Miniprotein binders against b1l550. Designs and how they scored, part 5

Target 1, 279 residues: b1l550
Amino acid sequence: MRLPEELLERARDIHSEAPSHRIKLDRVGSFGLKVPVEFKGFLLLAEADVWVSLPEGRRGVDLSRQVEAIYELSNPPKDPFSLCREAAISLLEKLNYADSSGVSIRFDAPLQDGESLKYYGVEISSIASDEIINKIRVEILGMTACPCTAELIRAYKSSEIAATHTQRSLGILEVSTKAEHPDPDKLASIIERAMSSPLRTYTKRPDEGGLVIRSLSNARLAEDVVREMIHLFLEEFGHLPEDTHILAAVRSMESVHMHDIYAERSFSLDEIRKEISSH
Short names: E, the ipSAE of ESMFold2; O, the ipSAE of OpenDDE; V2, 0.75 times the mean of E and O plus 0.25 times the DockQ between their complexes.

## First folded at step 2 (miniprotein)

Design C1e
Fold by ESMFold2-Fast, scan of step 2:
Structure C1e (fold): chain B 279 residues (1-279), chain A 81 residues (1-81)
Amino acid sequence: as target 1 above (279 residues)
Amino acid sequence: GSPELKEMIERAEELLEWAKQILERLGDPEALEKAKRLLEIAERLIKYLAEEGDPELLKQVDKLIKELEELARKLEELKKQ
């Protein structure tokens, strides 16, 4: 049942009223919206957050207008990068009291894994003000093998291939830039190449044995993986603006401990180039 | 509609997307059987949604029915190869 529309003509516009306290809010919006997106030939159900800044003199944001804006732009489904950028710009234009707007979109991205698919996490955002800042975060699981235990066993057994513990490790690359969003498949590839080996959705025993041997031959600390991710990132994306900010991190779910190991580094391209060039 | 019906729509969308991803790959009999199973689960969910007859959800349910029909047609074509 709907309320009579005549009531709307007599209702106060609460959102445009003065607030109880003259305090600016940084982000006010609709969070957890489900939106379809087209990603590299796949139709995916993504989750979106949309927001705007709210000035000190205005009580509320027009939330229904935010939802309408993103759904208009998501039909027909389009790529999540264009949707993110276009929606952020549209929100700022349509809600003229706002100084800034933002959109984030999260989904699991399919990645070819032999004859099957595997998935990695993607979150993208665009924040619009006097300029547009694009952010992307990619998370993917891989495998690491402990070089310390490998070396101890190699010394004890005098073997070329030492036994060691292996574990799942979560690799994370986050990029914030004034340029277009980096390709998430390339970011996922960087993470996987930095690991001792990638994880597979399906393996037969010979293939599984090969992955284990690869991991043992390429044993890496979480610290090693972070440094390799940074190195590979600079090779692929060193052309981005100098003020581009990157977070590289690894969380190793240690199979021999009840706790995890974590390593990270955040940096700008300008900062890391100077560090590498100066000893 | 109810929160439960909206959650069911989301699940149907996810299942249809998974089936679409499998059907984009040509020539794998195991993948075709998995796609068939996912489409059968999605069909049952969509049928339930259609039977509930929530007016707010009619456009979303119609979209899901069309996607299901398109993917089922693609599965049938791939089985003929």
Scores: ipSAE 0.000, ipTM 0.066, lowest interface PAE 27.8, mean pLDDT 80

Design C1f
Fold by ESMFold2-Fast, scan of step 2:
Structure C1f (fold): chain B 279 residues (1-279), chain A 81 residues (1-81)
Amino acid sequence: as target 1 above (279 residues)
Amino acid sequence: GSPELKEMIERAELLLEWAKLILERLGDPEALEKAKRMLEYAELIIKLLAEEGDPELLKQVDKLIKELEELARKLEELKKQ
């Protein structure tokens, strides 16, 4: 049921009124918007959140202006990084009472996998105020193999190739920087190279055997994977500003446990360089 | 059943024996981490066996607990060196 337009002229402007309590809110916005984006030649349907700060003297945010800001910039579809940054800036321009704005965009990114595609998770954000802070989170599954059980079987049977349990592990890299968003394909590559082996969308029997042998020959603890991810990140992205903040984490879905194993490290580039140089 | 519990006991015994063999490789820094992981897994199996409450298994479980505790003490001493 549609209400008559004439009622809009008689209704109070609730959003512009003073609130019952003079309290600032940090994020008020439209969450879960569906927006098309163009990512490396693919047209994808992404999910977006848009928000602004709300001052203590204003009751509400005009949510229609938030939706307008992102949709104007998403037609025609553009790359999600430009969309994220431009929409955050546009929100501050359209909503002049706000001190800050933010946009987050989430999608599954396609990655070439032989003759097929596989997908990894990407979430990007831009937060605008006096400066723009860009954040990216990449999540991709890989395989780990237990080095402890591998060594046990090798010692017991004097075998060159030890059997061990393998499991899927989720690798996570999150980067917050004043520079442009890092390339998510490079972050995904770092995670996969740190694992015992990558996962595939499908494999033929000889390729599957090779993947298993690779994993068994490159057995790694979750702790090993996190350290390797940090090492590889520094090789690829050590040029980012010193105040760039990184989270590296692995969640291993251990096949011999009812629970997962989790390992993480948060650091700034300045912090980690000082730590490495002291050892 | 009884055969499954027997296999669990044999698995715990095997893990403790392997942890012992690895700890004998004194001076290998990786040996301590491998032994720790094996002892943790053996402890989990021993705990599950204790919860089954079979009287004939209790003597074997008590022996496994004693061996686990002795190897855990040895691991802690080696870590301090």
Scores: ipSAE 0.000, ipTM 0.069, lowest interface PAE 27.6, mean pLDDT 79

Design C1w1
Fold by ESMFold2-Fast, scan of step 2:
Structure C1w1 (fold): chain B 279 residues (1-279), chain A 81 residues (1-81)
Amino acid sequence: as target 1 above (279 residues)
Amino acid sequence: GSPELKEMIERLELLAEWLKLIAERLGDPEALEKLKRLAEILELLAKYLAEEGDPELLKQVDKLIKELEELARKLEELKKQ
């Protein structure tokens, strides 16, 4: 149904009115928008959230202006990192009452896996105010093997390579920086290299055997994986601004327990460099 | 309809738009025609599901959506080559 056009001229602008309570809101926006993006030659369906801050004296946000901002930048589909940054900036230009804006885009990123593809999770954000902060979170599954059980079985059986339990582990790297978004493929590579072995979309039986042997020969605790991820991150991305904030985490879906094991560390580049150099 | 039905309708409409965009990028007249026809079929299917509300069809439609999403990704990969 369409309403008479005359009503548009007489309708009050509810959003610009004073609220019942003079309370500032940090994020008000349109969440769960579907947008196509172009990522490294692939056309992907992504999910986007857009928001702005709302001052204590204003009742509501013009949501149509938020959708307009991301829509005009997403057609034709573009690189999700540029879309994220440009849309956040556009939101502040279009919604002058806001002190800050943000855009978050989530998608599954393809990664070449022999003749096939595998996928890892990516969430990127750009938050604009008097400066712009870019965030990226990468999650990818890998394999870990328990060194404690391996050592126990090795001692019992007197063999050089011991049987042990293996499990899927989820590696997580999250980066917040004033620089451009880090390349998610490099973040995914860091996570996989820190694991006992990567996971494959498809393996033949002889290749599967080799993967398992690799994992068993490279047994690692969740704590080992987090430390290795941090080490590898610093080698690849130590050039980022000193106030760059990183979260490194692993969730190990332990095959011998009813629960998961979780290990994490949050740090700024300035903080971690001082910590490492003090030893 | 159920929450599942509404989600499927939304996914079908988004797939139709995605396939139209891929078709335009390929520049192959026969591929463009096939993909535009698939997009039209997805739009018609979304309308059918909204009218019908058949729970037995929900599982079949979910499978079809996933297969078409994979097809779209493969077609985009072929464009790279």
Scores: ipSAE 0.000, ipTM 0.077, lowest interface PAE 26.4, mean pLDDT 78

Design C1w2
Fold by ESMFold2-Fast, scan of step 2:
Structure C1w2 (fold): chain B 279 residues (1-279), chain A 81 residues (1-81)
Amino acid sequence: as target 1 above (279 residues)
Amino acid sequence: GSPELKEMIERIELLLEWLKLILERLGDPEALEKLKRLLEIIELLIKYLAEEGDPELLKQVDKLIKELEELARKLEELKKQ
């Protein structure tokens, strides 16, 4: 085996050379790295992306220094929030030609569901420059029931119990803030509470019947779910800085259509408060 | 044979493949010392799973321990160069 120092003496430093075109790049780095993280008592295998900005006068980035940054901070495994923030700072310190650095960490988060576990998607980012911006995206499946079909069936049969189609819907909350990352379990809870009902990993037939009846009794449009998510978010996280940006979205996998229904709203806390107070 | 324990074993196998990639790429003495510490942590996790698992899963843990021992041997050879 050859030592890296001996190998480097033989080769041109390609990364430090002038590029073919004098163009700045926003994100250059190592993507799809496997990293261990500790999340709420669980050891999870996460996927990480690490990047830096590249100035117009430099051909490439040192990839080994990017891997070193994650490696050093993931030993022993720690919470993904601290890892994300510390790695972004470390990248900027190690790669002094960069104006900004970033780290994104993705994993499936366990959530207690009776005596079983269910999982929801989490992506955490930290972007470092002269300040740190923390971003979190949470995705979780729930159930929605169509109120339009429910109303039509009630009108036809004068029935007390609504009959309508149900489908899986994906709820999405994304938060970008100068404060610490919001708790993803609380974001997942907001999404589930906004739905017609949550989904379960395991259910017995009586519990399944109850879940369906709950959904039918709480029929919601995708638009209704997005508005409820925003309302619940403001109750829980309205204390965040006014320049905090939020994306709330729902993708409904319509059981009666060959296509999905999608609804979203992006806003800052300052913007949404002014909108609500104008009524 | 819990599904959760099987998932943890699969995650440890992925961590071992990640460690192999780092070993292949890095030859710096400081990085090798940090990598040795990471291998020691993985060894403790594998031993923990061996204590908690059923007989079928314990056989898989034994395989992972042997892979960890081979990685540790390669790390020691790199240090001697």
Scores: ipSAE 0.000, ipTM 0.083, lowest interface PAE 25.8, mean pLDDT 79

Design C2a (at its last look DockQ between E and O 0.01; V2 from the best seeds 0.00; counts 0 for: pae E 21.8 > 1.5, pTM O .474 < .8, placed apart)
Fold by ESMFold2-Fast, scan of step 2:
Structure C2a (fold): chain B 279 residues (1-279), chain A 81 residues (1-81)
Amino acid sequence: as target 1 above (279 residues)
Amino acid sequence: GSPELKEEIEKAERLLEIAKLLLEWLGDPEALERAKLLLEFAELIIKRLAEEGDPELLKQVDKLIKELEELARKLEELKKQ
């Protein structure tokens, strides 16, 4: 049912009214929108959040303009980085009362895995004001092997390759920068190289044996993995602006415990370079 | 009055800020056309402010003129690519 437009002449403009309390809101928007994106040759279904700041003197946001902004830009599907930036700028153009706008897009990214594909998690955002701050978070599973138990079993049974427990570990890299978004495939690669071994979608018995032996021969603590991730990140992305902020973390789903082990480090490029150079 | 002139300055600043974002992050023809339109609107506002000749606003207006000229130069450079 469509109501007559004549009713608009008698209806109050609720959004433009003064609120009951003069309080600024940081993020008001439309969350959980489904949007198609094109990522490295793949057409994917992503989930998007869009928002703007709301000044203390205005009761509400025109949510229809937010949805219009992202949907106009998503047909035909485009890469999620451009969509994020374009939609954030479009929100500022359409909603003149907003001091800032933001867009986040989440999807599972395909990664080549021999003759098949595996998937890792990606969340991309852009926050626009008088500048744009771009943020990307990559999460991918890998395998870790415990060096402590390996050492104990080697002492017990004397073997060149010690038996130990292995588990899936989730590696996390998050980057916030005034430069463009880092390539998520490179971030995923950094995480996988820091692990005892990567995980695979499919493997045959000889390849499976090789993966296990690699993991056992490259046993790493969660703390080791985080340090290696940071080292590899600096090799690949040390050229980013000094105020770029990074979170490196790993959550190890310990096969011998009812609980997980977690290790993390947050830093700016300026901070970490000074720390490493002090020795 | 002074409050009306301050509002016009804020309008020009916002147009230049959005034009800058379009030029820095979007390189497609549609974005360049939108940036050009925003710079044209900012120029009209800046010219009116300059004609007013308010001594208190002279430094702010001069800053806006310089920013407009820089963004216009950037737009022309991007058109070549």
Scores: ipSAE 0.011, ipTM 0.545, lowest interface PAE 9.6, mean pLDDT 85
Fold by ESMFold2, look of step 3:
Structure C2a (fold): chain B 279 residues (1-279), chain A 81 residues (1-81)
Amino acid sequence: as target 1 above (279 residues)
Amino acid sequence: GSPELKEEIEKAERLLEIAKLLLEWLGDPEALERAKLLLEFAELIIKRLAEEGDPELLKQVDKLIKELEELARKLEELKKQ
């Protein structure tokens, strides 16, 4: 059913009124939108959130214009980083009462894994005001091997043969910067290289054995993985602005325990360089 | 053969098996160095077994010597690559 157009003449425009309590809001928007994106030759279905700030004198947000802004830019599908940035800017232009806007886009990114494909998690955002802040979070699974158990087994009967438990570990890099979003494949590569071994989509028996042996020869604590991630990040991305903020973390799904182990470090590039220079 | 000599044969067999896996399935410098250490340890055990000269273990010791020599050649080939 369509209501008569004449009702619009009599109805109040609720959104443009002043609210009873004049309190500004930081984020008002539409969350969980499905949008198509094109990423490195793949057409993916992503999930997006869009929002703006709401001044103390405005009761509501024009939600249909928010949704229109991102869907208009998403057809035809395009690069998720461009979509994210352009939508954030478009929101500020279309909703002139806001002094800031934000867009986030989440998707599973494909990554080549020999002759097969695997995936890792990506979330990007752009927050626009008098400047643009770009944030990216990458999550990818790898394999870790426990060095403590390896040492105990080595010491048993004075054997050079090392064995230990291995497990999946989730590596996390999160970067907030005024520069363009870092390449997610490079962030994923840093995480995988910090692990004892990468995970494969599937392996044949000889390849599976090699993966395990590599892990045993490269046993690492979760703490060591985080430190290695930071070292590799600085080597690749040390050129970013000094106020760039990073979070590096690992959640290890310990195969012999009912619970996870977690390690993390947050820092700015300026902060970590001073820390390293002091020792 | 004595139980102690049988344990030493089994230890040498384990060391050679791990070294073989490192050489066949991995090729990085760290794996080659660990394989070298395992072969050196196995060599010491095999040399001691051969010097004891237990007649009941001669076949097994000869098999270990052949395997050690094969893996040592493979290690040297991979180090030149």
Scores: ipSAE 0.000, ipTM 0.122, lowest interface PAE 21.8, mean pLDDT 82
Fold by OpenDDE base, look of step 3:
Parts: C-alpha cells; sequence; structure tokens
Structure C2a (fold): chain B 279 residues (1-279), chain A 81 residues (1-81)
C-alpha cells in the first residue's frame, strides 16, 4: 500500500520545519548504501555514502531523494568515478537548499597478479559546492623488510644477503584535487614499488623464494617507504594542479612487535616542490 | 510501522533492485554469486520484518518475498544454462 500522499506530504513538512536550534550541519545523509559499479570490466558492489549540507533553518534532509539520486545514476552500472561526480552534482540539483554535497564510494579494486587477481582498497569521493573536489584513497598491502635487523645480523654473521624480519605493510595514498580522480592502478603501483616487495595472491615455491630475496635485498623502513611513495608520486602525477593535496602513509604491521609502525606526510604539490627545490 | 522497520524495508528493496541489476548483467559468475548473497540477505531481512508482526509491513514483505522468489528462480534457471 502506498502511504497516502497526505502522509508523504506530512513527512516532508517535518523536514522543512525550523529546527529547535538554528545550526547548520555540514553532512547529513545515508551511509553504507550498496551500489553497483563497473570497474575495468568487473561489476562490483560498492559501498556508498551520500550527503548534503543542511542549512540552519531546515530541520532535516530529504533522505529518500538522496538515495534516489545515486540509484538513478547507478542504473545501468557505470564507472565509480563518473558515478561519484555525477551523483554529487545531482544531489545539489535535487536538494536545492544544500550549499554542498558529497558522495563516497568504496570498493575493492581487482588487480591482475599473473594468472590470479589480487586487490587494493579504493575510496573515491566527490564534494560539490561552488567547485568540485575529487578525492581518491588507495590502500594496498605490500611487504617490508627491516634494514636495522638486517644490519645487526650482518654484523653478527657475514652474509651477502642478511636475514631480517619481514612484515605486511599497508601503503596509503590519498589525493584530493580539482582535477579528475588520479588513476587508482597507478597509485597502487606507486605504493607497491615503494615497498620492499609486493604481495602475491598466488605464489609458486620458486616465486615465493624470489619475493623474499627481493624484499631482503631491498630492505626499507616505513619512513623510507613513505619517502619513496612521495618521490614516485611526483614522477607520475607531478602534472596535477599545484593545490592538489596528498597524504602518503604507511602502516607497518611489525612482526617483532605487538604494535604497528606508522609514518605519514601530508602535503600540497606546491609545498613539496618548494621543499625539494630548497635542497 | 516503526521508522526502523520502514528503513529496513527500504534497504531490502534496494538490495532487491541491486540483485535485479546484477542478474541482468548475467555474464559474470561472480555477479551471480553476489546476487544470490543479496537475495539471501534480503530474505533474512524480510523474514525478520515479517516476524515483527506489522500487518502493513507483512503485505510489503509478501510482495518482496514474491519478487525475491522470482529472482531466485531466474538465478537458478541461469545457473542451469
Amino acid sequence: as target 1 above (279 residues)
Amino acid sequence: GSPELKEEIEKAERLLEIAKLLLEWLGDPEALERAKLLLEFAELIIKRLAEEGDPELLKQVDKLIKELEELARKLEELKKQ
């Protein structure tokens, strides 16, 4: 039974009422939606958050209209980047009382790993106001080998390749730009190349040995990984607008400690260029 | 019905719609498995909603169950191809 139109009108009236406290809200929306997206020929079920700002004079947001906005655009499934941008714009159009909108879409991106697939985490967002800001966060696991322990073992036992502890490390690149979303595969590649070695979903025994040897021969601190990520990012994406903001981070799940090691740098392209040029 | 129940129904309806879309995109075995999972989840939500005994909810639930059953049937037919 469709609720009588009168009940729908009454529900709309409540949202349009003046609030008890005239306070603007930055984000009001639906979180944890599921939306189909097409990415690199894969149909993925992504998580989505949609929100708008709420002016001080309005009690609530029309949540149904927000949900409708993203689902209308998700049929047929499209690339998540276009969906994100288009939905953010559509939200402002549909909810004309909002001065800003936002969409976030999260999914695991498939990445080819020989004959198998591995994955990396992606969270894209678009925030629309007077301008559109696109954000992408890529997270991928890699392997790091500790150079400090390697040096200690080398000092104790002369070996060309010193044994050391290895651990999984999560690399993070977050980019906020007025340009189009950077290519997530390229971001994932930068993170993997910055680590001692990539992880693999499928390893044959010879490949596993090679992966470990590579890691040992390329031992890196978490700090080294972050610096390498930044360096590689500048090489690949230095053409982005100077006001582009980047977070490069690593969380190393240390195998010898109960805690993780974390390192990060937040910067704009303009800032980091000035820093590098000063040396 | 409780606002919570309405929200859960809307979630189930959305899941159903997504499952339908995934079914229409039938060329990917993974999509089929995902659609099955979504159907199972929607069925569970619907069953839970039905147990809470709201008569208006029950009618909507019955409609959703029928749609899910039809989707499940289509999925089974596609699995046999």
Scores: ipSAE 0.000, ipTM 0.154, lowest interface PAE 20.5, mean pLDDT 81
ESMFold2 (binder alone), look of step 3: mean pLDDT 81; pTM 0.778

Design C2b (at its last look DockQ between E and O 0.35; V2 from the best seeds 0.00; counts 0 for: pae O 13.2 > 1.5, pTM O .777 < .8)
Fold by OpenDDE base, look of step 3:
Structure C2b (fold): chain B 279 residues (1-279), chain A 81 residues (1-81)
Amino acid sequence: as target 1 above (279 residues)
Amino acid sequence: GSPELKEEIEKAERLLELAKLLLEYLGDPEALERAKYLLEWAEAIIKRLAEEGDPELLKQVDKLIKELEELARKLEELKKQ
């Protein structure tokens, strides 16, 4: 049932009223929206959050306009990067009282693994104000083999390839930049290459054996993985603006402990270049 | 100038900056269309500001006009590609 327009004209616009407390809010929006996106030829249903700032003099945000902003841009489905940045801008247009807006889009990105698919997690964000900041977070699982246990076993019994415990490790690259979002597939590849070995969705027995042997021959601490991620990132993405901020992290789901091992480094491109050049 | 006029100037500046950023995303036709919209919006604000006739604002408005014109040219160049 649609209310008559005449009644709407008589109704107070609650959102435009002065609040009881004149306090600015940083983010007000709709979280957990589902929006279609096109990514690498796949049509995916992504989860999206949309928000704007709210000035101190306004009681509430026009939430319907926020939802409209992203859905108008999502039909037909487009790449999530364009959707993210365009929606962030559109939010500022539609909600002219806001000085900032943001959009976050989350999905599992398909990655070819032989004849099957594996995946990595993606969270794309764009924040618009006087500038646009694009953020991408990529998470992908790999395998790590412990070099410490390998060394202990080698010391006990000499072998060409020392046995060691292996575990799944989650690699994380988060990039914030004024440039375009970095290629998520490249980020995922960096993480996988930094691990002892990648994971596979399915393996034949010979392939599985090879994967494990590779891991054992390339044993890495979580710390090693993070450092390798940073190194590989600089090789691939060193062309990004110097103020680009990066978080490189690994969460190793230790197989011999009940807890995880975590390592990270946060840095700007300018900062890390100076650090490396000083050695 | 009135606080309102200052806010409008800041808004126009922001819109122009956003349009500029969108125009840097080469190969995205949708970004171009969006940039066009932002420029049109900025133009509308700038026109209103110009009509207010405040001499102090005129210098700021003139700067905005120049930036708008530059971005509009860039937009047109990109549309031809």
Scores: ipSAE 0.000, ipTM 0.178, lowest interface PAE 13.2, mean pLDDT 85
Fold by ESMFold2-Fast, scan of step 2:
Structure C2b (fold): chain B 279 residues (1-279), chain A 81 residues (1-81)
Amino acid sequence: as target 1 above (279 residues)
Amino acid sequence: GSPELKEEIEKAERLLELAKLLLEYLGDPEALERAKYLLEWAEAIIKRLAEEGDPELLKQVDKLIKELEELARKLEELKKQ
């Protein structure tokens, strides 16, 4: 049932009214929108959030204009980076009372894994005001092996390859920058190279043995993985603006514990360079 | 100055900021056409403000003229690429 069109002419414009309390809101928007994106030759279904700031004197946001902004730009599907930036600007164009806007797009990115694909998590955002801040978060699982237990077993058995416990570890890299978004495949590669070994979607017995041997030969603490991720990030992305902010983290799902181990470091490029150059 | 003139200054400032975002962060042909539209709209407002000749707003109008000229030059530079 559609209501008569004449009722729209008689209805109050609630969004333009004064609110009950004159309080500014930082983010008001449409969350959990499904949008198609084109990523490295793949058509993917992504989830998007769009928002704007709401001034103290305005009761509500025109949510239909927010959906229009991202819908118009997602048809035909385009890369999620351009979609994020363009939609954030479009929100400010369409909603003149807002002093800032933001767009976040989340999807599982395919990554070649032998004869199959594996997937890693990507979240991209752009926040627009008098400048644009681009943010990307990449999460991918890898394998770590405990060097402490490896050393104990090596001492006990005098083995060339020490036995130790291995576990799945989630590596996380998050970057906020005024430059364009870093390539998530490169961020995922950094995380995997920092781990003891990558994980596979599909393995045959000889390949599985190889991954275990690789992990055992490259045993790393969660703390080691975070430091290596930072080192590799600086090699690949050290050219970004000095005020670029990075979060590097690892959550290790310890096979010998009922709990996880977590290590992280957040920093700006300026901060980390000063720290490293002090040694 | 009148409250109406101050409101028009704020509108012109916002249009120039939006044009700057399009030119600096997107730079594609569609963004350039959108920026052109916003700059033309801002120019119309700035011209009207200049014609009113309000002494209290003169410095703000001069600033808007300079920002408009800088963004117009940036647009022409990007169109050549």
Scores: ipSAE 0.010, ipTM 0.543, lowest interface PAE 9.5, mean pLDDT 84
Fold by ESMFold2, look of step 3:
Structure C2b (fold): chain B 279 residues (1-279), chain A 81 residues (1-81)
Amino acid sequence: as target 1 above (279 residues)
Amino acid sequence: GSPELKEEIEKAERLLELAKLLLEYLGDPEALERAKYLLEWAEAIIKRLAEEGDPELLKQVDKLIKELEELARKLEELKKQ
């Protein structure tokens, strides 16, 4: 049953009233929207969140205008970075009482893996106020080989055996910057190169053996992976603004244990340069 | 200054901020047209504030005029690209 449109003229505009408690809200929005995006030639279904700040003198947000802002820009589908940025600005235009807005977009990004594909997780956001802050988080699985077990086996009486346990490890890079979003494929590449070996969708037995042998040559603790991720990040993205903030982390799904290992480091480019130069 | 004059200054500042975001972060023809609209709206407000001649607000109005002129030049530069 559709309600008569004449009721709109009789009803109070609840959203524009002052609230009983005049308290500013930082994020009021619509979360879990499904939007199409075009990423590097692929059409993907992404999940989006949109929000605005709400001043202390306004009771509510015009939620339909929020949803309208991103859906108008998502047809036809476009790259998620442009969509994120444009929608954040459109939110401020449509909801002129807000002093800030934000948009986040999450999707699984396809990545070439020989003649097949694999996927990694991407979440981007843009937060607009008097400037735009861009954030990107990339998560990709790789393989790690334990150096501690390798050393114990090497020290065993025979010392002729080279072996250790290998496992999947989830690498994470998160970047917040005033510059444009870093390319997620480059972030994924940094994570994979920091691991003992990349994971493959499919390998034949000789190729699988080579992959494992490579991982033994690059045996790394979760802590080592995080440090290598930081090193490689600085090589590729050290040109970003000095106040760019990074989180580098690894969750290792240790094959011989019932629990995971986790390591992380957060830093700004300014902070890490001072730290490295002091050594 | 009266409360309505302060509100008008805040509105002009807001319009200039939005136009600046459009010009700095977006460069397509639609964004340039939106920025043009915002600058014209801000210009109308700023001209009325300047014509009112409130001595209490002179520095704020001068700041707005300078920002409007900078953004208008930026818009014209981007249109030629």
Scores: ipSAE 0.011, ipTM 0.527, lowest interface PAE 9.7, mean pLDDT 86
ESMFold2 (binder alone), look of step 3: mean pLDDT 83; pTM 0.826

